# Ledger of designs, part 12: VHH binders against q8rxe9

Target 1, 356 residues: q8rxe9
Amino acid sequence: SVATDDTSPSVKKRVVSGVQPTGSVHLGNYLGAIKNWVALQDTYETLFIIVDHHAITLPYDTRQLGKATTDTAALYLACGIDVSKASVFVQSHVPAHVELMWLLCSSTPIGWLQKMIQFKEKSRKEGVENASVGLFTYPDLMTADILLYQSDFVPVGEDQKQHIELAREIAQRVNHLYGGKKWKKLGGRGGSLFKIPEPLIPQAGARVMSLTDGLSKMSKSAPSDQSRINLLDSKDLIVDKIKRCKTDSFAGLEFDNAERPECNNLLSIYQIVSGKKKEEVMEECKDMSWGTFKPLLADALIEHLSPIQARYQEIIAEPEYLDKILSEGADRAEELGAVTMRNMYQAMGYYQRRRY
Below, E stands for the ipSAE of ESMFold2; O stands for the ipSAE of OpenDDE; V2 stands for 0.75 times the mean of E and O plus 0.25 times the DockQ between their complexes.

## First folded at step 1 (VHH)

Design h3 (framework vhh_3k1k_2; at its last look DockQ between E and O 0.03; V2 from the best seeds 0.00; counts 0 for: pae O 6.2 > 2, grease 29.8 > 24.2, placed apart)
Fold by ESMFold2-Fast, scan of step 1:
Structure h3 (fold): chain B 356 residues (1-356), chain A 123 residues (1-123)
Amino acid sequence: as target 1 above (356 residues)
Amino acid sequence: QVQLVESGGALVQPGGSLRLSCAASGFTFSSYSMRWYRQAPGKEREWVAGISSSGGYTSYEDSVKGRFTISRDDARNTVYLQMNSLKPEDTAVYYCAAGTYDEYWSGYSYDYWGQGTQVTVSS
């Protein structure tokens, strides 16, 4: 027995989220984002997107994009995303995403996109003059990803509110320009074309730091793979990475010492993957040396990741199963998005194509 | 332990100037983009200005463009907001924020915030 709409007393609100199929999915993204998604699928109507159109906005390897897409999908499922409770699909399998983006671009002032600090950071190495139009306009695509499905909430950290603010401003502007009595005069419902999305701040997002620098976040974009634990890292590689990770020369282990960022990071990882409370970890580890603790941490990581890796291998061994899941998810997404697209074209005064 | 400590907030008359500072500790400051937000009574927190980790790129909310300047001093682990030609509508608590973000809308980012500093623009 599983929870369904019939077992929920309140009408489920909709949550949309996604990840780019670039690089390996690492422990930081898993503990900080995907783990929270697993919990959300019991409370909300959830759509989890593999955003492959976003993956091409920076230089990428055409030989690897397809594999990265299917690996990402398989890892969603391996981490506990349940397709009976959630929709999982590939962004490029639903053309309405780019179609809505184009309509939204016509209503988005250039100055609004210039506020997006992420564009400027991503274009730093290439220079602004060499950045692609896609990189500049990707916030409109992200807005389309959200608004296409009339999303109530988008999971974000509090410091990520800028992109939700853009989506909210675009939705408000489009509602003002094309909604209300103007839409009624064209034969529509009137009122608002879009719900105004809200940020959903997860209460239990883990902050995981780099294995080579306890003051930097664990990141897909970090040049050294030694800085991260990837979900698909072999047992031997996990052991090696933990053996080589940066540590300090202090006696014993402790949380919350500002002079010991690596110690706090590694203890926090151990706490989360072992399922222990902070107080239990403090009592267990306070008198340990690094030589004692590192093997303990590696063993806990291996124990936690092994079921995920086993499930991933099972899924990847059945490519027809994965393809069917992604196809069914795309069908559901397309049906939901079609309502929004019909309403937009009507409100904007387009002549609708008829099929004979 | 990551800390952001804002300072420089004060009561100032319309047309006046203030410089806000945000002192950062507990992380590799040069690896993080820095942002200023503000929140007026009864309103939601809004983004004001941002500066990239390299310092090469800055961005501003339209209402403050040309009046506010964001800058950083990585040797001192400090980000600044120079506010000129202040208006009554600039009255708010100003917050400093730090973050790096791999998956822009997936929810994986740091929620590093300061406690804020009050700016009041009134005669």
Scores: ipSAE 0.015, ipTM 0.426, lowest interface PAE 6.9, mean pLDDT 83
Fold by ESMFold2, look of step 2:
Structure h3 (fold): chain B 356 residues (1-356), chain A 123 residues (1-123)
Amino acid sequence: as target 1 above (356 residues)
Amino acid sequence: QVQLVESGGALVQPGGSLRLSCAASGFTFSSYSMRWYRQAPGKEREWVAGISSSGGYTSYEDSVKGRFTISRDDARNTVYLQMNSLKPEDTAVYYCAAGTYDEYWSGYSYDYWGQGTQVTVSS
């Protein structure tokens, strides 16, 4: 809906967001977060980054990274990114991200990185001594992604807020070390070197649960693909997953019975993808068997996902169009980042190359 | 319906101890990592401690390390925060949170939050 922005109406605030190039998006990601994230393009100047450098911090398949990158870009476009409103680009296409990361690492106390919750959780299965330097330092790369563009906001959930707080602390530390009077004496224009970013909590999305356990959130990391609907699942696969999903032996269907978490989840998914009111769904479905309801749910899912899949196929079928979108996004990002990098090198006292 | 209910907050003198509990229902507790946060008046909510879903990995904010201990009892669907050697700076509303690993660097995650329990440390 249309809201009055608290900022000046002539200057939009900038939002920067990144996503790993996994090549897939499941229904829980989409309904729970991504729809609302994409909607930010209507209010803010938005940069959407496919963060391929982050993907290499854990073991990965070199044969798949490029395809996963373009598939991810195409999926996000299919979910509603409008290139007339937003910039979409691949992180590695703008070298300034890693240049700035190196400079920021020189100002980041090692103890700050050791305390990061997500590092501790990710390193558990590989062991801390076997974790790569890339995994350990990825918070500096994320900080570079954010600060390079003088970003106002980063849309995150609470579990990622620690990374934004670290980015804020690094920015404040760099501003103290190299900004202000020191920077002015080196020829800089006063003030802070970096804008201090803020976390942005998007509108709450739908809570979608696993198809194999109605008490667990739908997740890419769950061991079985049967636990989730992926946006690109074929019609036959959607039917099969719904046919085999966990249900119960109770008669009828109902919302909000704590002893029937799977029933509540499947009805909630049906409500959302059908676009019906809760009361309408309840009236329609209350006397159904699972044998009647499951085909109804599968058909509603197929109908909802088909336009997204069709848009995805259009984008993938036009590789020169996708390449142009990503190239133009990278060009815009490179222009923005060049100002930041020039200021950072000047503030740190580097001899800058003259261009003739 | 997911519920996280904190309890055990109280008024205590400096140097004292408290044990906070967070009872969870409506989700498969053993599949979730659990965390404690706190919010002092006029300040942003800050992370205090975390425990992995397996319980094998714990982490603490620097100012509480050595004084606070997080633990979980999966049979009772409960996470605890043992708070020793309490200081006036520990005064805050303490919140319990549950999450799963869905890694996007700026991503959107589903977190469950409790309503909080007040801890006050004063002489």
Scores: ipSAE 0.039, ipTM 0.462, lowest interface PAE 4.4, mean pLDDT 84
Fold by OpenDDE, look of step 2:
Structure h3 (fold): chain B 356 residues (1-356), chain A 123 residues (1-123)
Amino acid sequence: as target 1 above (356 residues)
Amino acid sequence: QVQLVESGGALVQPGGSLRLSCAASGFTFSSYSMRWYRQAPGKEREWVAGISSSGGYTSYEDSVKGRFTISRDDARNTVYLQMNSLKPEDTAVYYCAAGTYDEYWSGYSYDYWGQGTQVTVSS
């Protein structure tokens, strides 16, 4: 019984994630997502997407979308995304995202989308009747982003948990409706059309809150720029924003106190950007005043962001390099997605185009 | 079924006072932080005030500091917003939200929202 040492190189599991090119990438995006992506590159096959189709589901400036897209891509690289390990590409450069979305929409009950909290919240701003169909189907597009590449894992924050669950349900439904014996009868391999993706939960402290409201996450949609640190903020601006950030009147500093959300947020930021352990930060800062701590935090932020800013400037100064990277990323994405799309069209009974 | 119902919105004159109420049902009210938001026509929804689950911490937007007071009554499952010295710029739909602090995420999540109550300040 020759134990066939199936040394088949353990195929790395695949991870997919992305960020909308809406305005400047802020500290919350970086610490909550991008920074963690860098670590994933060694363990997983990673695809990082600039999701510009998602960006147009809310009001945006058409004059700025292109620049925002390239800036986001540049910041991916500046933050440590390695194109030798990961594929970086723009969502709109791969048509299969929207094609798959359409197919998934046909299999998604409207009631599932009506339950989405993000839609309810975002639609309230404009009125439900004025909300776009794009905003309503946002989760189906996200599902397409994930399933197109047969993703094993999706790094997501708490705010996206519901969408990931929806994606799983949609995948299961499609597998049930069109997969298995049905697909085999149509000439396919049979079995599952999609892998069921699993969420990767970020480490504690990765959720960055607003500088003006410790109970709200840092957001690009916040009216005041003072509420967020942008990755490309100048040193002086960082100092000023930290100086003016909201703090409480309690003595000392402490973690994980629900009554002191601003304190927890600022300490968490300090912990992450300094690379220190939580216990070290607690010991260092426990007796500090805000007057002492804020400058310390600002300095730590500046030190952490300076290399990123420098690299960003290098990248943005070479537009051809960035274009090449995005093109190669898109090519890889298209290759991977083509298999999924072929299977879907076959399983769903489409008449296939014959190439002469 | 989880429900948040805002009430107390009205038309008032500048300098007037109004008290909003938000009645909660269908969840453990005392375990949730409560917040008030407002949305004026053509503007984004903005945070106005918050109170911790214990009631020991309150916070306010700068524009309403000294004029508005948030409070809660856990026995009645109700959060209040006392609004004094009202200004025309305070005109908005006011929303109540319930959230929890997650230690693992080191942050608050908003789990429930009301439908809102209209506040109009006009001479």
Scores: ipSAE 0.027, ipTM 0.324, lowest interface PAE 6.2, mean pLDDT 89
ESMFold2 (binder alone), look of step 2: mean pLDDT 82; pTM 0.830

Design h4 (framework vhh_8dlx_2)
Fold by ESMFold2-Fast, scan of step 1:
Structure h4 (fold): chain B 356 residues (1-356), chain A 122 residues (1-122)
Amino acid sequence: as target 1 above (356 residues)
Amino acid sequence: EVQLVESGGGVVQPGRSLRLSCAASGFTFSSYGMHWVRQAPGKGLEWIGNIYYSGSTFYNPSLKSLVTISRDDSTNTLYLQMNSLRAEDTAIYYCARDYDFWSGYSEYFDYWGKGTLVTVSS
C-alpha cells in the first residue's frame, strides 16, 4: 500500500539539499547557508545528500574522497544537523540516484544540457571532445537527486547547476511523456509521476565577507587561506588571521559606512558570534582601536567555534557511530526512492525483475 | 575579475516606482542566474527574487506583486523594477550572482555588488 500521490494536508513538505564532499567548511558558508539549513529541519522534512557521485565528474584525489565524505558529514552534524529531525546520507549509498539519472537522460534534450555553465566552461577550456560524459550529464544527476524524493522545495542560489528550472522542465516533460492515461493503461495510478519542485525562499542569512577584501564574499575559491576563517582552524590560526586581516585608518568603529567595508564586516562577524544585538556592539565598540578590537573578535570566534570543533572531534573519534548514522539515512532514502523508481519503471513499460 | 555594480538608487517619494540596474563584468553573464537582495537599516538580508539564465523568474511571495526582475544579456545588465514604494522599502539593494554549487560550497551567492541605497520618504 504505497501511496505515490499522497496529497494529505497533514504531510509535511519536503526539502532536499545536496552538498559536495569537500571535508571543510568556512565561517561564511556556516553563517550564510548551513545555519539556514539547520533551521529548515524544524519546519520541513529535510534530506541532506552528500553528493559523492558529483565529486568525480572533475579531477579528484581517490585517496581523499572517502575521508572528505565522512569529514563533511561530521561537520554538518557538528553545526547542528539533527538526525532525529533530518536524514543525512551519501549519494552513492542509494543506487536509485544513478538509475533515475539514466532514465531522465533518455528524456533530456541535448540542447538543455549544452546551455548549462559547467559544460560550457569545461568544453571552452579543454575543448568539447575532452569533456566527460559525466560532466555533460551531471545536471540530470542533480535533477534525479531532487525528483527521486518527490521534493516540494529546493533552496535557491547555492545549486546553480542543479538549477530548479531544469528540474521543473524535466519533471513536466516526464509527466507528459509517461504519466496520465498512458500510466493508467499500464496498470498504474495515472496522474503525475513527479511533483514539480519549487524554489525555497531563503531566510536572510549573515553576509560574511573576505578578511582581505570587505567587498568580496568569504569563499574557498579565494587563493589565500588568510581571507577566511575555517570552522576547524586552531586558536592560534584564528588569532593570526584576525591579526593580519585588512582594516582601515579611521578612528573608532562603526556599522554601515560605505567607506569602511572591512569595519562593517568584522563588526558583523563579532555581533553574530558573540550573540549580541547590533546596538550593544555599537555601544561597546564605537571608541575601540583595531588593536583593542582584533583580540576581542578573535576571542569571540574561538569561543563560538570551540563547541563545534569539540562536537566534530567527538563524532570523528566514533567512526562506527557516524557510519551507522549514514547507513540509517541511506536506508530511509532508499525506501522513499523505491516508490519513485517503481512508478517510473511501470510508467515506462519496463519488465520488472522478480526477486525469489 | 568578477564585478557587479548596482545603480539607480536615491530618494523617492512613497507610491512612486523605481528601476535599479546591475552592470556585470568579468564572466559570461548570459550563463548565470542572478538575484536581488536588500537590507533595511538595522535588519537582516531579505531575498527579493531571482532570474535564471533562461529568463524565468521567482519572487519572494511577500514582494511578488510589487517587483519585476529582468535581464538584458546583450548589455550584461540585470534590472529590478519596483512599484508602489513604501517607507518599509528603504534599504540597500544588492545584486548577487547565483552560487556555482560545483565549486564545493553550499552558499546562496558567490559574488555581490557594493549595493545601492534606496530611501523612500517624502
Scores: ipSAE 0.000, ipTM 0.229, lowest interface PAE 14.4, mean pLDDT 81

Design h5 (framework vhh_enristomig)
Fold by ESMFold2-Fast, scan of step 1:
Structure h5 (fold): chain B 356 residues (1-356), chain A 120 residues (1-120)
Amino acid sequence: as target 1 above (356 residues)
Amino acid sequence: EVQLLESGGGEVQPGGSLRLSCAASGFTFSSYAISWYRQAPGKQREWVSTISSGGSTNYAESVKGRFTISRDNAKNTLYLQMSSLRAEDTAVYYCAAEYDILTGYSYDYWGQGTLVTVKP
């Protein structure tokens, strides 16, 4: 060990991310997104919000929402989200999300929401006549999820940078309307009410491609479940999916041959789940046939996913443990959000309740 | 800015043919499976066809053998070649791409639709 410099602790920047309560995660989500979120915990103050209020904006099964919420929380914890390093909580357990959304809705021009791609997308999926006010105001709720916690960054893919732009515009507008000298005249700090969040585009993330086509990204929109490995797939199902996956007729195995996208994809998956270096995989696999490699890959996937599946089963088998950690996460979130809400009510000129 | 813009709809007689196009922009089109959906008057939106980024295709049973989905990645364009059209094919046709973001908020990109009317 070396001597530690006696400097002030660095102020960690905050990252906020919403997690859909779907109850399922595939290998592409895990290696491409969740594994990056796990790494963010070491560098940033991270908050992962299970966005159950967002889940009700489209038709859903009332018998499954609660289970999907807890299953999703358990899957993310099983994947390496560490509650000692990150806050994990359910959106509906922190009423300030809806309170802030209402205040933001009152400051958001309807024309801004009408231009949102998300509203256009989702309303067309259900038919315009069946679009709810909740679906229309979805972006204000997403903005509240971010701004409530004074988030510095929101993780987004490169093509999704624009989705954060509305949150930025709303923050700038509220700061202009209610912040600065106006807030100071009401006894406040003055300055900005909200930090303007920036998109955080991940660097060097794992790109997992379809098992049926090495040129397609692994996706839930793909025609067949055969195209993906789900984290909770059984051992036998993993073996079958890998046995049936698309391969080529070349001798040996190699990375980075543009004519061999399936080879590159399957070797990349093997590298990541085995924990080996690229050079080690190259030396091990260069002379292998597909008949030799496919069982090796299936075994590596089973070995990697078995601890995740076991941890998932442990967590869901202990409902009180999961309830406790989600409750503790909500307490921390509520404490953080209370500062923002107090400042907003003050800057907007509200009479605030006194507790005796 | 992500957009999907459908074109090629119109009126056609039974047994006729139409080719629908969907021009995509603002995302890596070649990396996505893209689908066609349709919504007939008074009915729910139904899936018609999907093409993977590698060209694998699936079709709804009602359109098998009559419709052909294809893509041109160089032009960021999706096509639906419709033949042997029937009165029940009358609908607004939409193209759709599912887009995952790291924030956990999923987005489906949909076009505005193009109307196909099969009239005697």
Scores: ipSAE 0.014, ipTM 0.367, lowest interface PAE 7.0, mean pLDDT 82

## First folded at step 3 (VHH)

Design p1 (framework vhh_7pa5_2; at its last look DockQ between E and O 0.01; V2 from the best seeds 0.00; counts 0 for: pae O 11.4 > 2, placed apart)
Fold by OpenDDE, look of step 3:
Structure p1 (fold): chain B 356 residues (1-356), chain A 124 residues (1-124)
Amino acid sequence: as target 1 above (356 residues)
Amino acid sequence: QVQLVESGGGMVQPGGSLRLSCAASGFTFSDYAMSWVRRAPGKGPEWVSTISDSGGSTSYADSVKGRFTISRDNAKNTLYLQMNSLKPEDTALYYCAKGSDEYWSGYTSEFDYWGQGTQVTVSS
């Protein structure tokens, strides 16, 4: 009984993620997402997207979108994304994202989108009546981003958990509506049209909070630039922002005190950027004043970000290199997406174009 | 008349294993996806697993992935659920459910027929 060691090379599971090119990538994006992506490249087939279609759902500067897109791409690479292991591409360079979105929209009850917390929050600022249809439907676009590539896993923060759940529900619904025997009858293979994606939730220590509010996540949408460290901030600016960051009046420093959210945030940042263990940081910093700790944190940040900044400059100085990387990434994405789209159009009963 | 009869339930210790069976009659078994659903005391029904008509495709709830295996024998009109590494939270009445098609998405509201269920109790 020859145990056929079916060592079939275990096909790596696929991970898809992306960031909007809305301004500069900040420390929260990096420590909460991008840095973790780097580690995923060894275990998974990874696709990292600059999601520029999402960026236009809110007011933006048309003059800056292009630069923001290339900067984001450059920062992906500068942070350690390896194009030999991952595909990096721009969302708008792959038309299938929007095509699939349309198909998914046809199968998404409006009530599902109306329940989205982020829409409610974002629309309150502008008034619900003035909120764009794009803002309302961007979760379907996100769903398309994920399902187009038959993703197994999606790294997400806690704030995106609801959108991932929505994506799962939409995938299940579409599989039910158009998959199986129905699809076979139309000449397809039958079965599932989409994999059901699973969330990868980062460890709690990866959530970076605002420098001005320890209860709010660091965000690009915050009105003050002082609330965030951008990856491309100068050394002087980093020192100044840390110097002015919000702190409390308690003696000493400690982790995991609900009454000291800023303290916890700053210590957590220090822990991550220094590469020290939590216990080491506590031993080092427990008796420090803010006057002593802030400079220490600033120095650690500068040390951690300097190589990224240097690599960024190198990449930006070679625009053809970046263009090539993005083009190749888009080509790969198109290839993968084409299969999904073909199946969807077939399953949904579209008349298919014959190429002669 | 469609009939689904579950068997194989019982009491096991945590970490133990059980194999459930469902005998199907009254329809062309091989033409439909089949599923397992469970109901714990005080909770609503929870989808556990689905297998396609041919057995070529399987799906699982996250809570049972890696521990449970669904299979079928179309020649015997029988559905199976191998449950390994059982946990107290797996305690429930387990139902065999018929899908309306060859593929099932796992929505419990779409099952057209259910068995009477077999009790699984995981307790030390």
Scores: ipSAE 0.007, ipTM 0.265, lowest interface PAE 12.1, mean pLDDT 89
Fold by ESMFold2, look of step 3:
Structure p1 (fold): chain B 356 residues (1-356), chain A 124 residues (1-124)
Amino acid sequence: as target 1 above (356 residues)
Amino acid sequence: QVQLVESGGGMVQPGGSLRLSCAASGFTFSDYAMSWVRRAPGKGPEWVSTISDSGGSTSYADSVKGRFTISRDNAKNTLYLQMNSLKPEDTALYYCAKGSDEYWSGYTSEFDYWGQGTQVTVSS
């Protein structure tokens, strides 16, 4: 944790992450992705942005956005974000994101955006009739999040590396249109206005499957809450969900039997949350009935999640502490982004307000 | 690179049947929920049906319930839509769509992949 030469501003690589303000996290999210995503703070200068502007590009509940934003911040802090290593802040608290988005939109060919609009799968019967301007231009907002901070890397999910390609193309285009000697003629330093970011796939986490279907990944979108363990589920709810989860009628417990996907999943969860090696779990559990194993698993889950839940409750109980964390994160982000914005306005030829 | 290729469309009379297929490549097919979406002439996209990654859960738009059946074969990386009792209003370009990563809650959820579509025309 001690500063080295690689922590100097010009040396340490910067990672910028958008975090959806969902307000909830299940065990699959945490063990499968978030744990390793948060761990990037140990290697990189990291910014975690709660992207509330992105959340309004689709229909949403105005009464819930603020709470979902603060709940999400608290959950990610409880999952291990260390404010001495990383900045956590709300996207809308740093106006430069939308300022830069507008400037980038003015240089983004409309045909590039047409390729990026996605149909989002939902358990809904209505189709998407017309994309909003916000949804259509959403890729420019994401690009602004990335470029504002001169980011080296952007964490994206598995199979999603190509999602950064548009941001790279926009950065290259803007560097061409406004950088170099043209920028120098306007009083700037010349050269590139933006670093060209790279995608970063965090190290893969555990595969955690549904409690109702051992062949399906655990999912927020599954119809039944019984299919998942949420990080904030109460002790009683965890016990009930494990009691009711899908199992089989085979004798004993074992890993890696293709006919027993639920058994493999539940043993794998136990292994992970207990911190034991696979061989150790195999020896401990091989002769257990489901009636013996389920309480063991529930207790291990409760013990594993208890510190996270306690930290979450501590944070939520002290709203002024959470506000301070988010405000300090936004202040750091504003400082970092101010140079980028000044350079961008200068390179585009804006009349700049004098600051006395 | 993610690729989705729909096939099986064509012309059919009202009351007829068609079976659509979607061949998937470039990703672990069994890890993702899959959907069918259609676009009728002059209209925006309309969700038709979704199937979970394992195939254990399905859902349908009210306009197609009882007539359409979604299925998948994870060993062959193929999504299907069996369409029975076809009506003129089912005329559309039909797309298959890949769902997002179930574990990730960052930026990636808005960038799902689509096929090129296969045309279904129901007329006499």
Scores: ipSAE 0.362, ipTM 0.659, lowest interface PAE 2.6, mean pLDDT 86
ESMFold2 (binder alone), look of step 3: mean pLDDT 80; pTM 0.811
ESMFold2, look of step 5: ipSAE 0.000; ipTM 0.291
ESMFold2 (binder alone), look of step 5: mean pLDDT 80; pTM 0.808
OpenDDE, look of step 5: ipSAE 0.007; ipTM 0.305

